# Designs tried in a protein design chat: VH-VL binders against NAD kinase (nadK). Part 147

Target 1, 268 residues: NAD kinase (nadK), of Syntrophomonas wolfei subsp. wolfei (q0aze0)
Amino acid sequence: MKIILVNNRFKENTEKKAQEIAGQLSALNVEVIIDNGLDEPYAGTVDFIMVLGGDGTMLRAARRYGQRAIPVLGVNMGTVGFLSNIEINELAEYLPLILREEYSLEARMMLEVAVFQQQSLLTRVFCLNELLLRSNSPRMLSFALEISGQKLEPYRGDGLIVSTTTGSTAYSLSAGGPIADPQLDAFIVTPVASHIINKRPLVVSPEREISLHLLEEREAIIGIDGQIKMDFGAENRVLIKRAPHPLLMVNLKAKPFFTSIDRSLQRQ
Below, E stands for the ipSAE of ESMFold2; O stands for the ipSAE of OpenDDE; V2 stands for 0.75 times the mean of E and O plus 0.25 times the DockQ between their complexes.

## First folded at step 11 (VH-VL)

Design X16 (from X3 with heavy chain V50G; framework fv_ixekizumab; at its last look DockQ between E and O 0.78; V2 from the best seeds 0.79)
Fold by OpenDDE, look of step 14:
Structure X16 (fold): chain C 268 residues (1-268), chain A 122 residues (1-122), chain B 112 residues (1-112)
Amino acid sequence: as target 1 above (268 residues)
Amino acid sequence: QVQLVQSGAEVKKPGSSVKVSCKASGGTFSSYAIHWVRQAPGQGLEWMGGIIPILGKADYNQRFKGRVTITADESTSTAYMELSSLRSEDTAVYYCARGHTWKTSHGYFDYWGQGTLVTVSS
Amino acid sequence: DIVMTQTPLSLSVTPGQPASISCRSSQSLLRDIGLNYLHWYLQKPGQSPQLLIYLGSDRASGVPDRFSGSGSGTDFTLKISRVEAEDVGVYYCMQALQTPLTFGQGTKLEIK
């Protein structure tokens, strides 16, 4: 059996714990790969991914490995978040189940984000939470939103978020988006400080495609899950659609999403 | 309690196809593999294939030479097994079973359907 | 394919006496993490198979303690310490190390 431990090298506690867990797993004849973000994603076949840390680490893991249909377990290490399933102190209890592959899975829709320069693809990224388009200056953006070829009225504001339902409790929420059931597949399109006061968030079918481009020569930024940043200009366009594969999140411990929302949000 | 309920008995002509259903209730469906096992009269058990509903991915026993198609509908928690080009030798009781793992391998079958008799005769 | 071989194919036992069934695999079913992917099923007359022992030695829920599984690698044994009338049926071992999953021939247990 081969397991990837994903942690954050900038958090010493997670690094130390990763080494400790790696040792424990090795003692059980489990091959362990530690991914602390320093190197490229491990390209070999693996049976399980264990994410040590918070939501940020999970998002990185999802971007790096989510397309590979590998079970991903979030192990919380004392942080507040929505993407961890068990606590670090519970790992020993659930380890036998992991090794026996006796766990359920939850499919979480991911975004496929493609950024173009004219007709050329610059980058393609799969992400779990959201794509953000925002101004890189104090000035508002003017940009076009198209959904399945339907052109909406031009948007004017600081930016726009296209989020999964998983991402609904992330930046989209801060921007006034709805909280969505993570078991539901949908896009959430949330304006960021729109010039039009009554501009409302949109819930969009996962079968549709969303495209964005600027309507003026302004400097903007594309953000992915709050971790990837790239410049975005008038000659660029972004296409968002449902990723072909969901993230397979391990469900060892039932988490009542709706009953814990208030508590989780209060901790943030 | 998890239950697997299969469709009723079938009588088919040689060369035809049969599609058997298996509806799961009382537990999670999408994240556990569903397997199909058949048993000819007075014979042992033979694994036909399995499906991982959450991925829509099926694995097959190659002995059936592509005659078997296994599908799953998550919305109805129902798995299907279709066997084509039926022969008299395909006369058997067909069982669906839940694997106690999301994978088609490694797991054991903790729950079984009641079986579906398929009779192939001219 | 992994070939599973059971012995004996039939067994007649006096109630209260022990019974033993052997299952041999053509290759090791022991994974590096120490798990044996060998499972035992019982099919009682007129019923669907039911899980008896999993991973070589673990009893399924509701299975009496008179049933026990042992072995590792290629040789496995199912034992019944005291056979009862309700134990009549056909016992099957199954390997789940790799697809295709394969069963033994079955062992028919009868009461004398």
Scores: ipSAE 0.846, ipTM 0.925, lowest interface PAE 0.7, mean pLDDT 94
Fold by ESMFold2, look of step 14:
Structure X16 (fold): chain C 268 residues (1-268), chain A 122 residues (1-122), chain B 112 residues (1-112)
Amino acid sequence: as target 1 above (268 residues)
Amino acid sequence: QVQLVQSGAEVKKPGSSVKVSCKASGGTFSSYAIHWVRQAPGQGLEWMGGIIPILGKADYNQRFKGRVTITADESTSTAYMELSSLRSEDTAVYYCARGHTWKTSHGYFDYWGQGTLVTVSS
Amino acid sequence: DIVMTQTPLSLSVTPGQPASISCRSSQSLLRDIGLNYLHWYLQKPGQSPQLLIYLGSDRASGVPDRFSGSGSGTDFTLKISRVEAEDVGVYYCMQALQTPLTFGQGTKLEIK
């Protein structure tokens, strides 16, 4: 059996704890790969992914491994976010169930983001929360949004967020978007500081294709899960689709979403 | 309380096809592989294939030479097995079963449907 | 494909006496984490199969403790310490290490 342990080496205690857990797993003849963010994602086959940390560490794990159809367990190291399932002090209790594969899964939709320069693909990235298009100067953007080839009236403002339902409690919420049940599959399209007063957030079928491009030469940025940035200009466009595979979240311990919203949002 | 209920018995002619349904209740349908196992009269059990509903991915026993198609509909919690180009030796009881895990390997089948008799005659 | 071979293929047992069924696989079913991907089922007359033993030795819920599984790797045994009338049926072992999943030929247990 092979497991990836994902941690963030810049947060105190996570690197030491990851080594400790790796030792416990190795004593059970589990082969362990530690991914602390320094190296390229492990390329080989694995049975399970364990994320040690908060929602930010889970976002990195989802981008790196979410398309491989491998179960991912969020293990909280101190404060409960939206994406953890068990606490670190409970891991020993649940480890036999992990090895026996006695757990359930919850699917979380991801975005597939393809950025083009003219007709050429520059990069393809997957994300769990959102894509952000924003101005990188004091000037507003003028940009076009197309949904399945249908052009909407031009947008003017600071930018636009295209979010999953999981991302509905992240930047999209701060920009005025709705909270969505993460069990739903949908795009949530939320304008950022729009000068066009009647531009409302949109909830869009996950089967649609969403395209963005600038209508004027401006300095802009594409942000992915608040963790990756790319320059974006008039020569570029981005295409957003439902990713081929959802993130497969492990459920060992019940975690009620609706009763936890207020507590979780206070922490973010 | 997990329960698997299959569609009723069928009588088919050689060369035709049959599609058997398996409706699951009492659990998270998408997280567990659904398997199809057949049993010819007086014979043992033979695994035909399985599907991982959360991925929409099926694995097949190649002994059926591509005649089997397994699908799942998450919205109705129902799995389907279609067997085409029927032969007289396909006369069997067809069972669906739920594995304890999400993938088609490693699973033990803790819940079984009641079975569907398919008779291929003439 | 992993071939599963059961012996004997038929048993006739006096009530109250023990029974033992052997299952051999063409390759090891033991993973490095100490788990054997070998499961046992009973099919009573006129019924669907039901799980008896999983992972070589673990008893399924509701299965009487007179049923036990043992063995590792390639050789596995199902034992019934005292056979009762309700134990009549066909017993199958199944490997789940890899697809295609494969069953033994079955062992028919009858009361003498």
Scores: ipSAE 0.744, ipTM 0.885, lowest interface PAE 1.5, mean pLDDT 91
ESMFold2, look of step 11: ipSAE 0.706; ipTM 0.866
ESMFold2 (binder alone), look of step 11: mean pLDDT 92; pTM 0.949
OpenDDE, look of step 11: ipSAE 0.818; ipTM 0.910
ESMFold2 (binder alone), look of step 14: mean pLDDT 92; pTM 0.949

Design X3 (from T8 with light chain Y31R F35L; framework fv_ixekizumab; at its last look DockQ between E and O 0.91; V2 from the best seeds 0.74)
Fold by ESMFold2, look of step 11:
Structure X3 (fold): chain C 268 residues (1-268), chain A 122 residues (1-122), chain B 112 residues (1-112)
Amino acid sequence: as target 1 above (268 residues)
Amino acid sequence: QVQLVQSGAEVKKPGSSVKVSCKASGGTFSSYAIHWVRQAPGQGLEWMGVIIPILGKADYNQRFKGRVTITADESTSTAYMELSSLRSEDTAVYYCARGHTWKTSHGYFDYWGQGTLVTVSS
Amino acid sequence: DIVMTQTPLSLSVTPGQPASISCRSSQSLLRDIGLNYLHWYLQKPGQSPQLLIYLGSDRASGVPDRFSGSGSGTDFTLKISRVEAEDVGVYYCMQALQTPLTFGQGTKLEIK
């Protein structure tokens, strides 16, 4: 059996704990690959991914491994978030179930984001929460949004968020978007400081394709899950669709979304 | 409590196809493998194949030479097994069973359907 | 394909007496993490199969402790310490290490 342990190398308590857990797993004849973010994602076959940390560490794991259909378990290291399932002090209790594969899976939709320069593909990334288009200067953006080829009236403001339902509790929420049930598949399109009062958040079928481009020269940024930034200008466009595979989140312990909303949000 | 309820008995002519349904209730459908097992009269159990609904992934016993197709409809929590080019030796009771895991292998079958008799007769 | 061989194929037992069924696989069912992917089922007359023992030795929910599974690798045994009338039926072992999943031939247990 082969497991990836994903940790955040910038939090020393999680790095030390990852080494301890790797030792415990090795004693059970489990092969362990530690992913602390320094190396390229492990490319070989893997049975399970264990994320040691908070929602940010899970977001990195999802971007690196989410399209590979591998179960991913969030293990909380002390602060409550939306994406962990068990606490670190419960891990020993649940290890037998993990090895026996006695757990269920919950699918979470991901975004596929393709950025172009004119007609050439520059990059393709996957994300769990959202794509953000925003101004990178004091000036507002004028930009076009197309949904499955249907061009909406131009936007003017600080930017736009295209979120999954999982991302509905992240930046989209702060920008006025709704909280969505993560079991739903949908895009949530949330304007950021729009000057046009009739630009409401939109909930869009996951079967749609969403395209964005600037209508005038401005400095802009594409942000991915609040962790990756790319310059974006008038020569660029971005295409957003449902990713081919959802993130497969492991469910060992009941953690109902609705009863935990206020508690999880109070951390911000 | 998890229950698997299968479609009713069928009588089919040689060369035709049959499609047996297996509706799951009382639990999560998508993350558990659904297996199909048949039993000819007076014979033992024969594994036919499996689907993992959350992955849309199916795997088949090659003994059936591509005659079996297994699908799932997550919206109705129903798995289907279609066996084509029926022969008289395909007369059997066809069971669906739920594996405890999301994988095509490793699973123990903790819940079984009631079985569907398919009779292939001219 | 992994071949599963059961012995005996038929067994007559006086109520209250023990019974033992052997299952042998053509290759080891033991993974390096210490788990054997060998499961046992009982099919009572006129019923669907039901899980008895999984992973070589663990009893399924609701299975009496007079049923036990043992063995590892290629050789496995199902024991019933005291056979009761409700135990009649056909017992099957199944390997689940790899597809295609395969069953033993079955062992028919009858009461004398």
Scores: ipSAE 0.678, ipTM 0.859, lowest interface PAE 1.9, mean pLDDT 91
Fold by OpenDDE, look of step 11:
Structure X3 (fold): chain C 268 residues (1-268), chain A 122 residues (1-122), chain B 112 residues (1-112)
Amino acid sequence: as target 1 above (268 residues)
Amino acid sequence: QVQLVQSGAEVKKPGSSVKVSCKASGGTFSSYAIHWVRQAPGQGLEWMGVIIPILGKADYNQRFKGRVTITADESTSTAYMELSSLRSEDTAVYYCARGHTWKTSHGYFDYWGQGTLVTVSS
Amino acid sequence: DIVMTQTPLSLSVTPGQPASISCRSSQSLLRDIGLNYLHWYLQKPGQSPQLLIYLGSDRASGVPDRFSGSGSGTDFTLKISRVEAEDVGVYYCMQALQTPLTFGQGTKLEIK
């Protein structure tokens, strides 16, 4: 059996724990690869991915490995989040189930984000939460939103978020987007500080495609899961669609979403 | 409680096809593999194939030489097994079974359907 | 394909007496992490198979403690310490190390 431990090298506690867990797993004849984000994603086949940390670490793991249809377990290291399934102190309890591969999986839709310059593909990324288009200046953007070939009226505002249902509790929520059931596949299109005050978020079928481009020569940025940033100009277009594969999240412990979100929101 | 309920008995002619359904209830359908196993009269168990609904991926016993097609509908929590080009030797009770893992292998079958008798006769 | 061989193919046992069934695999079913992917099923007359033992030695839920599984690698044994009338049926071992999954021939247990 081969397991990837994903942690954050900038968080010493997660690194230490990753080493500790790696030792334990190795003692059980499990091959362990530690991914702290320093190197390129491991290219070999693996049986399981364990994410040590919070939502940010999970997002990174999802982008790095989500397309490979590998079970991904979020192990919370004491942070508040929505993407961890068990706590670090529970790992020992659930380890036998992991090794026996006796666990449930939950499919979470991911985004396929393609950024173009004219007809040339600049980059393609799979992400779990959202794509953000945002102004890189104090001025509003003018941009076009197209959904499955349907051109909407031009948007004016600070930006736009295209989120998965998983991402609905992330930046989209802060921007006034709806909370979505993670078991539902859908796009959530949330305006960011729209000039039209009453511009409402859109819930869009995962079967549709979303495209964005600027209608003026302005400096903008594309953000992916709040971790990847790239410049976006009038010559660029972004195409968003459902990723061909969902993230397979391990469900070892029942975690009622709606109860959890109420608790989490009360803490904010 | 997890239950697997299969479709009723079938009588088919040689050369025809049969499609057996297996509806799961009481659990998370997409999280587990659904296997198909058949048993000819008075004979042992033969593994036919498996599907992992969450992946939409199926694997087959090559002994069937492509005559078996396994599908799953997550919306109805139902797995299907279609066997084409039926022969008299295909007369058997066909079982669906839940693998206790999501994988195509390593799992044990913790729940079984009641079986579906398929009789192939001219 | 991994070939599973059971012995005996049939046995008649007096109630209260022990029974033992052997299952051999053509290759090791022991994984690197120390698990044997060998499972035992019982098919009672007129019923679907039911899980008895999984991973070589673990009893399924509801299975009496008179049933036990042992062995590792290529040799496995199912034991019934005290056979009861309700134990009548055909016992199958199954390897799940790799596809295709394969079963033993089955062992028919009857009561004398």
Scores: ipSAE 0.690, ipTM 0.859, lowest interface PAE 0.9, mean pLDDT 93
ESMFold2 (binder alone), look of step 11: mean pLDDT 92; pTM 0.951

Design X4 (from T8 with heavy chain V50G, light chain F35L; framework fv_ixekizumab; at its last look DockQ between E and O 0.92; V2 from the best seeds 0.00; counts 0 for: pae E 2.1 > 2)
Fold by OpenDDE, look of step 14:
Structure X4 (fold): chain C 268 residues (1-268), chain A 122 residues (1-122), chain B 112 residues (1-112)
Amino acid sequence: as target 1 above (268 residues)
Amino acid sequence: QVQLVQSGAEVKKPGSSVKVSCKASGGTFSSYAIHWVRQAPGQGLEWMGGIIPILGKADYNQRFKGRVTITADESTSTAYMELSSLRSEDTAVYYCARGHTWKTSHGYFDYWGQGTLVTVSS
Amino acid sequence: DIVMTQTPLSLSVTPGQPASISCRSSQSLLYDIGLNYLHWYLQKPGQSPQLLIYLGSDRASGVPDRFSGSGSGTDFTLKISRVEAEDVGVYYCMQALQTPLTFGQGTKLEIK
């Protein structure tokens, strides 16, 4: 059996714990790969991914490995978030179940984000939470939103978020988006400080495609999961689709999503 | 309690196809592999294939040479097994079974359907 | 494919007496983490198979303690300490190390 431990090298506690867990797993004849974000994603086949840390680490893990249809377990290490399933102090209890592959899975829709320069693909990324388009200046953006070829009225504001239902409790929420059931597949399109006060977020079918481009010569930024940033200009366009594969999140413990929302939000 | 309920007995002509259904209840359908095992009269058990419903990915016993198609509908918690180009040798009781893991390998079958008799005769 | 070989193919046992069934695999079923992917099933007359022993030695829920599984690698044994009338049926071992999953020929247990 081969397991990837994903942690954050900038958090020493997670690094130390990763080493400790790696040792424990190795003693059980489990092959362990530690991914602290320093190197490229491990390209070999693996049976399980264990994410040590908070939501940020999970998002990185999802981007790096989510397309590979590998079970991903979030192990919380004292942070507040929505993407961890067990606590670090519970790992020992659930480790036998992991090794025996006695766990359930939850499919979480991911985004496929493609950024183009004219007709050329610049980058393609799968992400779990959201794509953000925002101004790179104090000035508002004017941009076009198209959904399945339907052109909406031009948007004017600081930006726009296209989020998964998983991401609905992330930046989209801060921007006034709805909280969505993570078991539901949908796009959440949330305006960021629109000059149209009553501009409402959109809930869009996962079967549709979303396209964004600027309507003026201004500098903008594309952000992905709050971790990847790239310049975005008038010659660029972004196409967002449902990723072909969901993230397979491991459910060792049932988490009451809706009953814990207030608690989780209060901790942030 | 988890239950697997299969469709009723079938009588088919050689060369035709049969599609057997297996409806799961009492558990999380998408989290476990569904397998198909058949048993010819007076014979042992033979694994035909399995499916991972959450991925829609199926694995097959190559001995069937592509005659088997396994599918799953998560919305109805139902798995299907279609066997084409039927022969008299395909006369058997066909069972669906749930694997204890999401994978098609490593798992043991903790729950079984009641079986579906498929008779192939001219 | 991994070939599973059971012995004997049939046995007749007096109630109260022990029974033993052997299952041999053509390759080791021992995974690197120490698990043996060998499972035992019982098919009682006119019924669907039912899980008896999993991972070589663990009894399924509801299985009496008179049943026990042992072995590792390529050689496995199912033992019944005291055979009862309700134990009549065909016993199958199955390897789940890799696909295709394969069964032994089955061992028919009858009461004398």
Scores: ipSAE 0.853, ipTM 0.928, lowest interface PAE 0.7, mean pLDDT 94
Fold by ESMFold2, look of step 11:
Structure X4 (fold): chain C 268 residues (1-268), chain A 122 residues (1-122), chain B 112 residues (1-112)
Amino acid sequence: as target 1 above (268 residues)
Amino acid sequence: QVQLVQSGAEVKKPGSSVKVSCKASGGTFSSYAIHWVRQAPGQGLEWMGGIIPILGKADYNQRFKGRVTITADESTSTAYMELSSLRSEDTAVYYCARGHTWKTSHGYFDYWGQGTLVTVSS
Amino acid sequence: DIVMTQTPLSLSVTPGQPASISCRSSQSLLYDIGLNYLHWYLQKPGQSPQLLIYLGSDRASGVPDRFSGSGSGTDFTLKISRVEAEDVGVYYCMQALQTPLTFGQGTKLEIK
């Protein structure tokens, strides 16, 4: 059996704990790969992924490994977020179930994001929460949104967020989008500081394709999960689809979403 | 309580196809592999294949040489097994079963359907 | 494919007496982390199979303690300490280490 331990290299507590857990697993003849974010993602075959940390560390794990159909367990190391399942002090209790593969899975939709220059593909990335298009100057943007080839009236404002339901509690919420049940599959399209009053957040079928491009030359960026940034200009277009595979989140302990909404939002 | 309910008995001619359904209730459908096992009259159990519903990915026993197709519909919590190019030796009871885990290996089958008799005769 | 061989293929047992069924695999079912991917099922007359023992030795829910599984690697045994009338049926071992999953031939348990 081979397991990846994902941690945050900038938090000493997670690094020490990752080493401790790796030692315990190795004693059980489990191969352990530590991913602290410095190296390229491990490319070999892996049976399970354990994320030590908060939602940000889970977002990185999802982008790196979410398309590989590998179970991913969120282990909280302090501040409870939306993406952890168990606490670090519970790991010893649940480890036998993990090794015996006695757990359930919850699918979380991911986005596939393709950025083009004219008709040439520049990059393809996957994300768990959202894509952000925003101005990179004091000037607002004028941009076009197409949904499955249907061109909407042009947008003007600071930008646009296209999120999953999982991402509905992240940047989309701050921009005025709805909180969505993460069990649903959908795109949530939320304008950022729109100057056009008719532009309300949209909830869109996950089977649609979403396209964005600028209508005039402006400095813009594409943000992915608040962690990756790419320059975006009038020569570029981005296409957003449902990713081929969902993130497979391990469920060892019930974590009620609705009763924890207010408390979880304050802890992010 | 998890329950697997299969479609009813069928009589088929050689060379035709059969599609058996397996509807799950009383639990999470998508997290667990659904397996198909057949039993010819008076014979033992033979694994035909299984599907991971959350991924829509199936693994097959190659002894059937591509004659079996296994699918799942998450919206109805139903798995299907289709066996084509039927022969008289395909006469059997076909069971669906749920594995305890998400993948098609390592699983023990903790829930079984009632079985579907498929009779292949001219 | 991993071949599973059960012995005996049939046995007759006086009520209250023990029974023992052997299951041998053509290659080890012991995974690197110490788990044996060998499971046992009972098919009572006219019924679907039901899980009896999993991972070599763990009893499924509701299975009486007179049933026990043992063994490791290539050789496994199912024991019934005192056979009762309700225990009649066909017993199958199954390996789940790798696909295709494979069953033993079955062992029919009858009352003398």
Scores: ipSAE 0.659, ipTM 0.851, lowest interface PAE 2.0, mean pLDDT 91
ESMFold2 (binder alone), look of step 11: mean pLDDT 92; pTM 0.951
OpenDDE, look of step 11: ipSAE 0.851; ipTM 0.925
ESMFold2, look of step 14: ipSAE 0.639; ipTM 0.840
ESMFold2 (binder alone), look of step 14: mean pLDDT 92; pTM 0.952

